VHH binders against Protein disulfide-isomerase A5 (PDIA5). Designs and how they scored, part 24

Target 1, 129 residues: Protein disulfide-isomerase A5 (PDIA5), of Homo sapiens (Human) (q14554r378to506)
Amino acid sequence: WMQNPEAPPPPEPTWEEQQTSVLHLVGDNFRETLKKKKHTLVMFYAPWCPHCKKVIPHFTATADAFKDDRKIACAAVDCVKDKNQDLCQQEAVKGYPTFHYYHYGKFAEKYDSDRTELGFTNYIRALRE
Short names: E, the ipSAE of ESMFold2; O, the ipSAE of OpenDDE; V2, 0.75 times the mean of E and O plus 0.25 times the DockQ between their complexes.

## First folded at step 20 (VHH; framework vhh_gocatamig_d2)

Design r33 (from r20 with L34M K60M; at its last look DockQ between E and O 0.83; V2 from the best seeds 0.73)
Fold by ESMFold2, look of step 20:
Structure r33 (fold): chain B 129 residues (1-129), chain A 120 residues (1-120)
Amino acid sequence: as target 1 above (129 residues)
Amino acid sequence: EVQLVESGGGLVQPGGSLTLSCAASGSTVSINAMAWYRQAPGKKRELVAAIDEEGYTVYMDSVKGRFTISRDNAKNSVYLQMNSLRAEDTAVYYCAAYTVRGEYTYLDSWGQGTLVTVSS
């Protein structure tokens, strides 16, 4: 075998590169997208954050559970990306993960409960009722 | 608390190279990732590159292929190898640490910066 110090290994697909029901947003499309949705739960994250990594499969499953409801979005913002740093500052995100609920694009509250699929889905179902 | 000290900045010609170094001290067990940010005059501070404890890296588009971030966990140090430097890379470069506290990761640990000037 021969090591090539300049050839990076093939990276694993990022969460954003995976094909899921999560809406991965950037600063340019955040406000416009959220205004079209009655209920949006947004996860603000950093990709290396250990608590973010643990939540990602739960949040992804939550998005899948509501994929057929046009009024609901489960969205994610990678606050490490240059395109998103101003947005994360504007939304006052100081720690990762942070979950915000928006009603027609207006900030309503921070989600601070269980970071499990059940916790997220119960919260969203309660909003629909 | 985490303290970060940068070094390695200076004046360099276009096409040249520099290596920036950052040493962390204090509560370094809490460090989850280390990063380099830069701020040019009149611009906002922007991420240049980051590396986590498993070696996963992120680069801004304009530096991909020219800059390499690396980390020495035993020395609690992060390095930025900067090659093929351009005038646009002129900035104060800041070392930063993402630290885990409770159930959150925060970006609130910053060095004082080291100036890189790329000038013909």
Scores: ipSAE 0.606, ipTM 0.784, lowest interface PAE 1.0, mean pLDDT 88
Fold by OpenDDE, look of step 20:
Structure r33 (fold): chain B 129 residues (1-129), chain A 120 residues (1-120)
Amino acid sequence: as target 1 above (129 residues)
Amino acid sequence: EVQLVESGGGLVQPGGSLTLSCAASGSTVSINAMAWYRQAPGKKRELVAAIDEEGYTVYMDSVKGRFTISRDNAKNSVYLQMNSLRAEDTAVYYCAAYTVRGEYTYLDSWGQGTLVTVSS
């Protein structure tokens, strides 16, 4: 006697599905991609992470700010994906979000500072000097 | 700080169904997401499904369409309905809680696990 509920609307596009300047990396191409960039800031995240959700717009904007610099990259790794779980463990990701700076693919340091566009931008700018 | 207790595991035939339950106690106010992991003999522990406080869900590919994760916030519980079980689903299933501490979300709470054996 009850009608079947209407199908829910299609889900919003994921961060990865959005067209941004952020490089979404997976276990298969992570290291290879990083080696091609002088400076890469990587965001390790989980989709449900509240702080991840909060910082994603800032990180995306930062990536766009440096999109024309071929030596700079802002990348993201979804640690929830099966193929990325080992990667996140290998990179010693303990909490989300975690930001790592890589120099030509080599881990340099963890970024644990201002998680705004200005913060990220200033950090990357300083790396270029 | 968060204690997790799983239940519902057991022996089931291929094609059968099981429902796993996990009850959280302790400092549950900081729980953001709850998840089910599993570890088969000789294999690494892997995420099976997760659900956040808003109902957002993720599944590993091999269980999509067969497993359903749900959450009862009032009971601080998470469930895993497992249908169409396969032999390869045999594993110890672990409940996990993601908690927000400061500016980070951590996976820092595990249950003791419940064994699911799918065998004819």
Scores: ipSAE 0.795, ipTM 0.887, lowest interface PAE 0.4, mean pLDDT 94
ESMFold2 (binder alone), look of step 20: mean pLDDT 81; pTM 0.807

Design r34 (from r20 with R101K; at its last look DockQ between E and O 0.80; V2 from the best seeds 0.74)
Fold by OpenDDE, look of step 20:
Structure r34 (fold): chain B 129 residues (1-129), chain A 120 residues (1-120)
Amino acid sequence: as target 1 above (129 residues)
Amino acid sequence: EVQLVESGGGLVQPGGSLTLSCAASGSTVSINALAWYRQAPGKKRELVAAIDEEGYTVYKDSVKGRFTISRDNAKNSVYLQMNSLRAEDTAVYYCAAYTVKGEYTYLDSWGQGTLVTVSS
């Protein structure tokens, strides 16, 4: 006598499922991909991370701003995925989000500054100079 | 700062079910997500399931459809309902808490673990 609840709406697409200029990397292609870029800013994140959720639009916008520069990339690694757990450990990710700058695939420094589009953009612009 | 205590582990036959519980205490207000990990002998600890304060869940592929993670915020507890258990599910299961500290979320604490043995 009790009706079955309506099926919940389909879940919103994940960041990875969205069509953006962000390179979503995994353990298998992380290093290979980074080596092909002069400058890569990588965001290590967990989907449930509130600060990650907050910064994702800014990071995505930044990636789009540099999408036509073949030497620059903005990439993301979902550290929750099984195959990325080792990667995140190897990259010494302790908290989320963590931003690392890589130069031709080599770790250069941790980005720990303004987590806005302007902040990221200014940082990457400075790297090109 | 956050203490986690697991319970509910034990011996179960293949196809059986278990429910794990984890009670959090301490600075629970800072907890963003709760998770279950497991570690089998000779293997690395791996994420099984996680749930945030909004109910968003993630699962390891091999447990999807069989395991269900849930939270009771009023009790500061997280649960793992495990159905259709398999031998490969045998492991020590650990509760973990992700806490927000400043501008970061950290995997902050672990429970002592509870052994789940699936064997005929």
Scores: ipSAE 0.802, ipTM 0.890, lowest interface PAE 0.4, mean pLDDT 94
Fold by ESMFold2, look of step 20:
Structure r34 (fold): chain B 129 residues (1-129), chain A 120 residues (1-120)
Amino acid sequence: as target 1 above (129 residues)
Amino acid sequence: EVQLVESGGGLVQPGGSLTLSCAASGSTVSINALAWYRQAPGKKRELVAAIDEEGYTVYKDSVKGRFTISRDNAKNSVYLQMNSLRAEDTAVYYCAAYTVKGEYTYLDSWGQGTLVTVSS
């Protein structure tokens, strides 16, 4: 087995490397980025988390649905990246995925409802009203 | 729950090598990823390397190319091959497990640690 390993599959782009409307944030730019938005929904995740993998297409579609509203951001933080360890600890993230709503960069509440595009979009539309 | 037992720590010269081992037992079907963390005196515990059930790996930037994480599913074990060791690698190394519980994955299972000292 060590003598003749199978060829690895070609690298696929990570969610962060895909060109989507999701803002992928790191500890260095998190606070400053969120201050510019009236409403930000942030997904804290780990790349191997199976529930995170299921939600990613829904969250990505939600970000696309609001891409033209400059007051709204859908953002993601990979909590296993070295640069994000302190941020996820500061934000008290205990399990993945965790969704936080921020109002002008200030933590307002944890989102614990449906993890579907419809659930996310209904929540965000209610914030706009 | 999941129990984790580390071994393989010790004293080593700069430039030397060590292999750390971690055996998992208990509710091991819940394990989504296994990881090595380390903590030096006065510092926060930090991720060194992790490997998920499909073989995807992540590494702290400063250890990439020097450390290799691997697993043996038959033994429910994870290993960290540490090469080209430096004084900055001195720490207590902890095995950790990411476990799936309900609709969440948690980092909530830790071993007791094994000390690695890199010194002349």
Scores: ipSAE 0.650, ipTM 0.805, lowest interface PAE 0.9, mean pLDDT 89
ESMFold2 (binder alone), look of step 20: mean pLDDT 82; pTM 0.818

